# VH-VL binders against Asparagine synthetase domain-containing protein 1 (ASNSD1), part 24

Target 1, 186 residues: Asparagine synthetase domain-containing protein 1 (ASNSD1), of Gallus gallus (Chicken) (q5zjn0r2to187)
Amino acid sequence: CGICCVVALSSQHTICDYFSKDLHCHLRRRGPDSSQQLIKTVSEPSYECFFSGHVLHLRGLMTPQPLEDVNNNIFFWNGEIFNGVHVGDSENDTEVMFRHLALCSSEADILSLFSSLRGPWSFIYYQASGHSLWFGRDYFGRRSLLWQLSNVSDGAFCLTSVSVNSESCNQCQEVPASGIFKMDLR
Key: E = the ipSAE of ESMFold2; O = the ipSAE of OpenDDE; V2 = 0.75 times the mean of E and O plus 0.25 times the DockQ between their complexes.

## First folded at step 28 (VH-VL; framework fv_levilimab)

Design z11 (from j4 with light chain N34D; at its last look DockQ between E and O 0.03; V2 from the best seeds 0.00; counts 0 for: pae E 16.7 > 2, placed apart)
Fold by OpenDDE, look of step 28:
Structure z11 (fold): chain C 186 residues (1-186), chain A 118 residues (1-118), chain B 111 residues (1-111)
Amino acid sequence: as target 1 above (186 residues)
Amino acid sequence: QVQLVQSGGGLVQPGGSLRLSCAASGFTFSSYYMSWVRQAPGKGLEWVSGIYSGGSTHYGDSVKGRFTISRDNAKNTVYLQLNSLRAEDTAMYYCARGSYGEWYFDLWGQGTLVTVSS
Amino acid sequence: DIQLTQSPSSVSVSVGERVTIDCKSSQSVLYTRDNYLNWYQQKPGQAPQLLIYWASTRESGVPDRFSGSGSGTDFTLTISSLQAEDAAVYYCQQYYSLPLTFGQGTKLEIK
């Protein structure tokens, strides 16, 4: 799957300006089966998020990404659950994980959930109520996830599963496979 | 035992059609992405097509519009319909099982020879 | 499309010797950890068999003498001590993006 999240805290530019055509192209190639995107604009605190998901369907029912629930939480999943969470033959890993995330009531719960997982994965989870962006990779870092820390002047943060030679991801670095990250957007 | 058994193929004239079958046994067929890979005589491997459990399909550029991959999960069988065959389609065709979450092919059929010749 | 180029195209090596086969991707780094690269062995008259997946993970049943390494655009299959039964054509394969593609193959012969 191709997954991407761009966060802009304050910018004169539209959030889409941070999403290059090249990045989109590579994301689509990574997940050619389904593509969708959405924008979340939050006035207080002030930030804007762009989400772009591209699904490579390998098993179960194809589920377009990102997922969004009634609480405006948004979830990307790029991985496979071998163990830790039961996934039925007719179920999708993304939906199952999102369901389990919804049951988490604390940071500890979220960490416990991901710690229990076996298999390659990376994820992006926007928690609307807490204005938090969660993301991470399995301990082995088997699924790619990059981050770009833009200059303070740009005020944008990018997470992406693909790297391209563009302003969107030119300075992308590998997200360390050392744990789960939580970014406070406030 | 876990295996893929292929059938079909043979000799056909240019413009003709063939249907290849690949029957799976010993594993939960519906959980796997199935693929066809071909190999021209004395040449390398070329990915031809793939199909998800739900029926979504992918094709190599060289076969788009001419080949159709399908599957019957109830019969644990994947098919490849070869239409408008060309000489360059002459190859050994293999069905292959993709892993649950990755596209490395850990199980292969024995191959079916397709020869397109006038 | 991602093109994979193997080197060498063919090689003849004596039993017990070390063999390395390289696979190079045509595209620059698309992912930080480019591990969607697999290796297959095809013996004469047989279907391909998976040797290595995720660049360096041996498939079950594959002898320890086979190993995979590399990242980004450069990958290598190594046979530490060649055995007579290792005579085959070896292929790398990527699934970073569709369409799936294979290298052109490396024919390994035993001297």
Scores: ipSAE 0.015, ipTM 0.595, lowest interface PAE 7.4, mean pLDDT 88
Fold by ESMFold2, look of step 28:
Structure z11 (fold): chain C 186 residues (1-186), chain A 118 residues (1-118), chain B 111 residues (1-111)
Amino acid sequence: as target 1 above (186 residues)
Amino acid sequence: QVQLVQSGGGLVQPGGSLRLSCAASGFTFSSYYMSWVRQAPGKGLEWVSGIYSGGSTHYGDSVKGRFTISRDNAKNTVYLQLNSLRAEDTAMYYCARGSYGEWYFDLWGQGTLVTVSS
Amino acid sequence: DIQLTQSPSSVSVSVGERVTIDCKSSQSVLYTRDNYLNWYQQKPGQAPQLLIYWASTRESGVPDRFSGSGSGTDFTLTISSLQAEDAAVYYCQQYYSLPLTFGQGTKLEIK
């Protein structure tokens, strides 16, 4: 599964400043079964998020990503659940995890949900009402998730499951497997 | 005033259909999960169906395939379509609001009676 | 499906007494720190009303004499000093997983 999220917190930059044909091509190769692109532009607080996903479904029925609910939350899942959460016969891991996130009542519940999982995974979760971006990897880091930190001072932040040989991605680094991260977009 | 107001009950023959309505006011309806819960005369509560704020639906085993929950966020209304009705579907039907992001029910409608009898 | 079994089915007590109602779940409803179990009160001729959520958290406006306790599979609702208006049927309900389920109810009568 090829996933990418770019956040722009400044009017000086747009999503197109950080998205390239090479990155799109590499994302598609990792998840050729489906692709989806969403742009979230929010006026107050001011930010713009680009979500792009290319997914190969590993279990259950085909589910294009990202998923969006009517509360405008966005979810990406790249992983397999071996244990820790029940997945029904006609469901897939992405749908199950998104529903479990809807059942969480606090930040501690979200962290505890992921701490109980067995299997390789990485995720991105945009919580619209809280203007929050959650992301992380399983404890052993078995699914790729990269971030680009060199542009954060310029009001841009990038998460991706692929690395491309370009100037914009020369500074991409693996997201540490040492925790679950929350970014406040306010 | 924060409230749920129900309508649409009545007497129906076995095999018939009804549509129940539940109109919300005084809160942001589109942000909440909604459910239907029924109670047969002299019996306990049974969860019938639920609908996420995003429109995903779920059903209790006894009604799966026969009942359909839906919502119209523009009209602040949740519906329950009751098809292929049986005598055991006779009950008081309540609509209930789940707290934000939760399935504990902090607001209930007044109830509407559905009677299925030849 | 998670089954909830309440005991006793009925209890008759005097005003001022302490009353306990038990709810046993067929599976744990604990996820990390929170138990996904709720309690409702239904007075005669009325819709149910939420008393307790997350096993022990009182809903706004619920008197302090109502308390919930327990974890995992075993839960208790306690009324520490019964009042006449507490005559009702009490239900536990889980939302750890779908489908949502209720206990069969406990009828509390004034002796």
Scores: ipSAE 0.005, ipTM 0.456, lowest interface PAE 16.7, mean pLDDT 78
ESMFold2 (binder alone), look of step 28: mean pLDDT 94; pTM 0.958

Design z12 (from j4 with light chain T32Y; at its last read DockQ between E and O 0.28; V2 from the best seeds 0.00; counts 0 for: pae E 3.1 > 2)
Fold by OpenDDE, look of step 28:
Structure z12 (fold): chain C 186 residues (1-186), chain A 118 residues (1-118), chain B 111 residues (1-111)
Amino acid sequence: as target 1 above (186 residues)
Amino acid sequence: QVQLVQSGGGLVQPGGSLRLSCAASGFTFSSYYMSWVRQAPGKGLEWVSGIYSGGSTHYGDSVKGRFTISRDNAKNTVYLQLNSLRAEDTAMYYCARGSYGEWYFDLWGQGTLVTVSS
Amino acid sequence: DIQLTQSPSSVSVSVGERVTIDCKSSQSVLYYRNNYLNWYQQKPGQAPQLLIYWASTRESGVPDRFSGSGSGTDFTLTISSLQAEDAAVYYCQQYYSLPLTFGQGTKLEIK
């Protein structure tokens, strides 16, 4: 799957300006089965998020990404659950993980959930009520996830599962496979 | 052997307190949601409380503010502190394991009887 | 809260006969493609035992004669050929939402 999240704290530029055509193309190649984009604009605190998901169907019914729930939480999943969480034959890993995340009420719960997983994975999880962006990779780093913080006047933070040599991802680096990260968007 | 072994309970007066323990063995305790389910004499099952693998707790309405669930992963034990006990709290209390992080319970303790009577 | 109502409350059946126990929920317990409805068996003097989860998936070690069906708000536990050891109280349970709730139970007796 191709997953991408761009966060901008400034309104000087449209958030789409941080999403290059090259990045979009590479993301689509990773997930040719379905593509979806979503923009979340929050006025207080002030930030904007752009989400772009591209799904490669592997198991279960195809589920377009990102997922969004009634609480405006947004979730990307790039992985396969081998153990730790039960996935029914008719279920999709993404949906199952998103459901479990919804059951979490603390940071410790979230950490425990991912710690129980076996298999390759990376994820992006936006919690609307907490204005938090979660992301991470399995300890082996088997699924790529890169981050970049632009130092330009209108800086944006980008997470992407694909590496692209573009202005938007010029100095992208692999997210360390050392745990889960939480970004406070406030 | 995979099992849950309960202890505690007994006879207590209304307004009294008890602490129940449930010791797990044979599995990675820290990864599992644990619950307490009670059964009044001759009655059905009632979910009392649960504690998520990360420590978040849930309670039935009938016990909120009076009961406290906790866990010690180092000891592979889940606890239920019962305060301000009432006659209607009289029941067999079971600890149960949520399977695969779900809330269907595939492993149960043997039960501990709590009797609240003056 | 989601209320679960079982029917019948009690039933007496001969060995070898087919038995069905129904469970109706006050609201749907279907989420996407899974029903969060489980069935338990409780024999006299014992703790409950999980029989079926996700409405129709049999727990490991449970005999094939036990099966679950249904979706949304209407569920059924079926014992295709009743055995003497199946005398027990059976409970449905939902975990679609908190609080977790059980049906009132169905007492199955052997004639």
Scores: ipSAE 0.738, ipTM 0.881, lowest interface PAE 0.8, mean pLDDT 93
Fold by ESMFold2, last read:
Structure z12 (fold): chain C 186 residues (1-186), chain A 118 residues (1-118), chain B 111 residues (1-111)
Amino acid sequence: as target 1 above (186 residues)
Amino acid sequence: QVQLVQSGGGLVQPGGSLRLSCAASGFTFSSYYMSWVRQAPGKGLEWVSGIYSGGSTHYGDSVKGRFTISRDNAKNTVYLQLNSLRAEDTAMYYCARGSYGEWYFDLWGQGTLVTVSS
Amino acid sequence: DIQLTQSPSSVSVSVGERVTIDCKSSQSVLYYRNNYLNWYQQKPGQAPQLLIYWASTRESGVPDRFSGSGSGTDFTLTISSLQAEDAAVYYCQQYYSLPLTFGQGTKLEIK
């Protein structure tokens, strides 16, 4: 499953500056069966977020990503839940996690939700009401999540599940498995 | 056979501490979410805290920072540690089992009275 | 916090009559296709007992005379033919978001 989120904090730097054909090709190889893209453009505070998800249909029910809920939150999930949150035999981990994230009303709730979650995982969660981007991976980093920090000085930030040799982008680095992160888009 | 048996209530002074216990039997305790719900005398129900099957904890605003929920899956028991107690914490405390994967409560203990007075 | 307001606060009614109890939420508890609202019955000196979950699904062992309806912000518990054993306080509860909250209760008395 290939996932990507690009944040542009300045109107002079558009999403297309940081989303390359090479990145798209690598994302499609991870998830060739479907793709879905969403753009969130906010004028006050000024930012633009691009979300691209590419999934592989395996046996059973497919859930396209990203997911968007009725409150305009966006969620990507790559992983499995062994324990911590109940997932029935016919349920989808992505939908279950998104529901329990939507249940949370504070930062403390979100942090607590992940504190006892067992299994390999990485995620990206856009919380519209707080203008916040949450992301992270399990303690052992068993699911890929990379970031490109060198573009932050230009007002851009990129998260991706795949590494690419991008024509205009700097090298991606592994997101540390030391916890979960919150980026304030305000 | 399926039941929640509560213990640990009593009379305490303001500022004191107390630990409530709720022992489960007749079902796979480790698969369920658990909560504490309280009811002041003559009043309605108030959610106090909840704990996911994996141990993630959440609290009502009136008890954050003072109460701690925990579970011991080996002993099939959920606990509520009540610290810095106030007169307004006087209530009947119920433990309750969340149904599979959600926070509606299909099994309740019979309640444990906590009285906070000087 | 989601506030749940029940009406009436109290009702006194004869055996065999139909009773409705309303629960109004300060915001929608509909998430995708599900309403995160349930109903409890509490008899004097007893713990609450679950009647209805998902707004309209009866818990196992609950008599057919109990039914739940509504969506979004407006919900109703109906007892179609009241029996003496139904005297209790009834509470709605939302599990849409934390903190979990209950309505203030509706006391049902038998005449």
Scores: ipSAE 0.429, ipTM 0.778, lowest interface PAE 3.1, mean pLDDT 83
ESMFold2, look of step 28: ipSAE 0.000; ipTM 0.480
ESMFold2 (binder alone), look of step 28: mean pLDDT 94; pTM 0.958
ESMFold2, fold request of step 29: ipSAE 0.330, 0.321, 0.397; ipTM 0.756, 0.749, 0.770
ESMFold2 (binder alone), fold request of step 29: mean pLDDT 94, 94, 94; pTM 0.958, 0.959, 0.959
OpenDDE, fold request of step 29: ipSAE 0.640, 0.644, 0.681; ipTM 0.867, 0.866, 0.876
ESMFold2, last read: ipSAE 0.203, 0.012; ipTM 0.706, 0.594
ESMFold2 (binder alone), last read: mean pLDDT 94, 94, 94; pTM 0.957, 0.960, 0.959
OpenDDE, last read: ipSAE 0.699, 0.632, 0.463; ipTM 0.880, 0.865, 0.820

Design z13 (from j4 with heavy chain S31N G54S; at its last look DockQ between E and O 0.55; V2 from the best seeds 0.00; counts 0 for: pae E 11.2 > 2)
Fold by OpenDDE, look of step 28:
Structure z13 (fold): chain C 186 residues (1-186), chain A 118 residues (1-118), chain B 111 residues (1-111)
Amino acid sequence: as target 1 above (186 residues)
Amino acid sequence: QVQLVQSGGGLVQPGGSLRLSCAASGFTFSNYYMSWVRQAPGKGLEWVSGIYSSGSTHYGDSVKGRFTISRDNAKNTVYLQLNSLRAEDTAMYYCARGSYGEWYFDLWGQGTLVTVSS
Amino acid sequence: DIQLTQSPSSVSVSVGERVTIDCKSSQSVLYTRNNYLNWYQQKPGQAPQLLIYWASTRESGVPDRFSGSGSGTDFTLTISSLQAEDAAVYYCQQYYSLPLTFGQGTKLEIK
């Protein structure tokens, strides 16, 4: 799957300015079966998030990404659950994980959830109520997730599962497979 | 044999404390979410608390601040510390195993009776 | 919190008869394609036992006469042909959201 999240804290540029065509193309190649985009604009605090998901259907019912729930939480999943969370035959890993996240009532719960997982994975989770962006990779880093902070004074933060050999992503680095990250967008 | 064996409980005065234990055997304890569910005499079931393998916990509102769930994975045991007990805490307390990644409880202890009375 | 209301509260039925117990949730417990609603049986003097999970999946070892159906907010436990050993209190339980909650129970007696 190709997953991407861009966060901009400044209104000087449109969020789409940070999303290159090349990046989009590479993301689509990773997930040719379904593509979705979503923009979240928050005025207080002031930030904008751009989400772009591209799904490769592997098993079960195809679930387009990102997922969004009634609480405006957004979720990307790039992985396979081998153990830690039970996935029914009629369920999709992404949906199941998103549901489990909804059951979490604390940061510790979220950490516990991911720590229990076995298998390759990376994720991006936007928690609307807390204005938080969660993301991470399994300890082995088996699913790619890159981050980039724009050097522009009012730059954007980008998470992407694909690297692009372009100027827009030249400064992309792999997210350390050392745990779960939480970014406060306030 | 896959089982949960409970111990502890008994009669205690209001304001008192008790510690319940639930020892697991026959399965990989550390892979399971464990819960306590209680049942007042002649009443229905009430979820009390739950704990992840990692130690993060959940509590029902009625017991928050008074009860503490913990676990020792090395001993395959989950505990429930009951403090500041009230008469309404009188119940049969069951430990229960949540299925791997799910919170339906497929294994239950035999129950431990806690009676809070002056 | 999600409240679960069962009906009836009690019922007496003869052996061999069909029994249905309903459970209504205050909110939908359907997420995507799965209902996070379970059924338990508690016989007198015993701990509860899991019968059905995900609304309609029988737990291993549960007789075929037990079945679960429903979706969203309305669920039903059915015993197609009641046996004497089925005398018990039955509970529905949701884990769509915390806190986990149970129905008030349905006492099933054998005539």
Scores: ipSAE 0.028, ipTM 0.644, lowest interface PAE 4.5, mean pLDDT 90
Fold by ESMFold2, look of step 28:
Structure z13 (fold): chain C 186 residues (1-186), chain A 118 residues (1-118), chain B 111 residues (1-111)
Amino acid sequence: as target 1 above (186 residues)
Amino acid sequence: QVQLVQSGGGLVQPGGSLRLSCAASGFTFSNYYMSWVRQAPGKGLEWVSGIYSSGSTHYGDSVKGRFTISRDNAKNTVYLQLNSLRAEDTAMYYCARGSYGEWYFDLWGQGTLVTVSS
Amino acid sequence: DIQLTQSPSSVSVSVGERVTIDCKSSQSVLYTRNNYLNWYQQKPGQAPQLLIYWASTRESGVPDRFSGSGSGTDFTLTISSLQAEDAAVYYCQQYYSLPLTFGQGTKLEIK
């Protein structure tokens, strides 16, 4: 599954600076069955988030990503759950995880949810009410998640599941598997 | 074989404390969500507390700060610590198991009566 | 909090008749593609028992005369061909968001 999130914290950068045609093609190759793009524009505090997801229908159900709920939260999931949260044969890991995250009311709830989770995973979670972007990988880093840190001082930030040599994704590096990260978009 | 067996109810005075226990058997307890649901005499059902398989806890508004849910996976047991009890806490207390990573309760204990009086 | 309102509050009907019980939610309980609403039966002196989850899926062992329908904010439990053992109080419950909440109950009596 190909996933990407681009955050622009200032008006001097646009989403298209960071989302190239080559990146889009590589994302689609990993998830050719469904594609979705969402833009979240917030004026107070000022930021934009672009979310692009590309998935396969591995369980015979349509599971488009990103998922969005009625509270404007956004979720990407690339992984499998072996233990820690129960997923039935007819259920989808992505929907189960998003449901649990949506029920969390504090940072401690989110951290507790992931602390006992077993399996390979990476995720991106946008929490609208807190103006927060959560992301991370399982302890062994068994699912790809990359970040581009060279643009953070310029007010831009990129997360992606693929590495492509382009202007928007140059110098992408693996997100450390040392923990779960929270980015304050304020 | 699959069952929840409750204990720990009784009569207590206002302001008192009580600990309810719910022992599970016949399933892999550590994989399931657990909840406490209460029913005052002649009244409907009220969710009071829940605990995820991960250990994350949540509470209904009427019991926040007074009740504590916990679990001991080595003993296959979920607990509810009831503190600062009030007359309105008088109810039948049920423990219930969530199924398939969700909060639909497919297995219930027999209920434990808590009476707060005098 | 999401409030659930059941209708009617009580009903008395004869064996063999069809009964419907409605549950109205103050907010939609549809999350992506699933409705997060359950139905329970509580017979006198017993703990509640699950009948329906995800609005329309029967729990294993529940007779097929029980069915659930609806989406979003409006839900219905239907008992086709009522039996004497169906005398109970019926509750809907949402699990879309915390705190979890129940409807006030519908008492079903057999004439």
Scores: ipSAE 0.006, ipTM 0.529, lowest interface PAE 11.2, mean pLDDT 80
ESMFold2 (binder alone), look of step 28: mean pLDDT 94; pTM 0.960

Design z14 (from i3 with heavy chain Y100W; at its last fold request DockQ between E and O 0.49; V2 from the best seeds 0.00; counts 0 for: pae E 8.6 > 2)
Fold by OpenDDE, fold request of step 29:
Structure z14 (fold): chain C 186 residues (1-186), chain A 118 residues (1-118), chain B 111 residues (1-111)
Amino acid sequence: as target 1 above (186 residues)
Amino acid sequence: QVQLVQSGGGLVQPGGSLRLSCAASGFTFSSYYMSWVRQAPGKGLEWVSGIYSGGSTHYGDSVKGRFTISRDNAKNTVYLQLNSLRAEDTAMYYCARGSWGEWYFDLWGQGTLVTVSS
Amino acid sequence: DIQLTQSPSSVSVSVGERVTIDCKSSQSVLYYSNNYLNWYQQKPGQAPQLLIYWASTRESGVPDRFSGSGSGTDFTLTISSLQAEDAAVYYCQQYYSLPLTFGQGTKLEIK
């Protein structure tokens, strides 16, 4: 799957300006089965999020990404659950993980959930009410997830599952496979 | 044999404390969500508490602040510490195993009776 | 909290007859394509036993005469041909959201 999240704190540029055609092309190649885009604009605090998901169907019902729930939480999943959570025949990993995340009521719950998982994975999870962006990779880093901070003047943060050999991505680095990260967008 | 064996419980006065234990065998205990479910005499089932393998906990509203669930994966045991007991806490307490990552309970202990009475 | 209401509260049925027990939830327990509703059997003096999970999947070892159906807010446990050993209290349970909740139970007696 190709997953991408861009967070912009300034309104100097449109959020789409940070999403290059080259990046889009690479994401689509990773997930040719479906493509979705979503923009979240928050006035207080002031930030904008762009989500681009491109899904490769593996098992269960094909579910386009990102997922969004009634609480405006957004979720990307790039992985395969071998153990830790039960995935029904009619379910897919993305739906199952999103459901479990919705049942988490604390950071500790989230950590426990991911600690129980077996298999390759990376994820991006936006919590609307807390203005928080969660992301991470399994301990072996089997699914790529890169982050990039734009220059201070641009105030943009990018997460992507694909690397792009372009000037705009020269500063992209793999997210450390040392756990999960929480970013406060406030 | 796959089983849960409970111990503890008994008669206690209001305001008292008890500690329940549930020992697991025959399966990878550390991989399962464990729960306590209670049943007042002649009444239905009530979920009390749950704990992830990593130690994160959940509680029913009726027991929050009074009960503490914990586990020792090395001993394959889950515990329920009952503090500030009330008459309405009188019940048969069951430990139960949630299927991997799910909260349908496919394995139950034999139950431990807790009686709170003056 | 999601409330589960079972009907009937009690029923007496002869051996060999069909029995249906209903469970209604105050909110939908359907998430995408799966219902997070389970059924338990509790015989006198015993701990509960899981019968059905995900509304319609029989637990391993459960006789074929037990089946679950329904979706969203309305669910049914069916015993196609009642046996003497089926005398028990039956409970539905949801885990769509915390706290986990049970129905009030249905007492099934053999006539």
Scores: ipSAE 0.447, ipTM 0.814, lowest interface PAE 1.3, mean pLDDT 92
Fold by ESMFold2, look of step 28:
Structure z14 (fold): chain C 186 residues (1-186), chain A 118 residues (1-118), chain B 111 residues (1-111)
Amino acid sequence: as target 1 above (186 residues)
Amino acid sequence: QVQLVQSGGGLVQPGGSLRLSCAASGFTFSSYYMSWVRQAPGKGLEWVSGIYSGGSTHYGDSVKGRFTISRDNAKNTVYLQLNSLRAEDTAMYYCARGSWGEWYFDLWGQGTLVTVSS
Amino acid sequence: DIQLTQSPSSVSVSVGERVTIDCKSSQSVLYYSNNYLNWYQQKPGQAPQLLIYWASTRESGVPDRFSGSGSGTDFTLTISSLQAEDAAVYYCQQYYSLPLTFGQGTKLEIK
């Protein structure tokens, strides 16, 4: 499962500047059965988010990523959950996690949810009401999640599950497995 | 042994207050959602209150504003403070564990009876 | 709030027979592929015990004769071959949204 999120805070750059053919090919290689893309454009505060997901279709009904709820929250999940809920179906895991995130009413709820998880995972969660982007990896970093920090001074931020040699991701680094991150898009 | 052991309860007059306790053992308490569910004599189950692992609280309509759920993760204990008690609050009160981040209750306490009468 | 209505309110059947208990929800409890509906068994003098979660998944240790089915608003608990120890009240419960709600219960008696 290949996932990508690009945030543009400046009118000088668009998501098209950061989305490359090479990145799309790498994402599709990891999930060739389906792809889905969402764009969130917000005027105040001013930002634009691009979400792209690519999945392998196994045996069940297709449930493409990203997921979006009625409150315009957006969720990506790459991983497995070993304990406490229905596990072993990554599409079910995605739906379960997203529902729990949507029901959280505080940052402490979100942090507590992930602190209780067992298994390899990485995630991206856009919380529309708070103009917040949450992301992270399991404690051992068993699922890839990369960030590109060199473009932040130019008003851009990139998260991806794949690394490619392109202008948009030439300086991608592993997101540290030391916790869960929140980016305030305001 | 994985268990929830309840304490508190008893007879109380209308308008009075009572505090119920539920002590957990055998699992990582701080990672679980906790709830109180009650059952009036001869009646069905009613969800009373729930608390997220991070501390956010929620209440059923009939008890909102009168009851307070809380947790002490250092003591592995969830509490229910019952204030402004009414006769219709008479019930068996159960604490229940939400299985791993969900509100399906896979572990229940033994129950404690609260009777509200003069 | 989501209202759950169970039917029948009570049933009396013999050991070895098959029983179905229905639960209807006032609105869908399906979120993507998961139905947020549970079934509980409460034997006389005991706390409730979880039988089924996500509409159809048996809790660990629950006998194979218990099964759950349905989706959206209509759900069924089936006991395929009753045992004497199955005499109890059965409740459905939704966890799609807060506040959590239970059905009114179905009392199962053995003839």
Scores: ipSAE 0.007, ipTM 0.575, lowest interface PAE 9.7, mean pLDDT 79
ESMFold2 (binder alone), look of step 28: mean pLDDT 94; pTM 0.957
OpenDDE, look of step 28: ipSAE 0.333; ipTM 0.781
ESMFold2, fold request of step 29: ipSAE 0.007, 0.007, 0.006; ipTM 0.599, 0.593, 0.532
ESMFold2 (binder alone), fold request of step 29: mean pLDDT 94, 94, 94; pTM 0.958, 0.958, 0.958
OpenDDE, fold request of step 29: ipSAE 0.105, 0.442; ipTM 0.719, 0.815

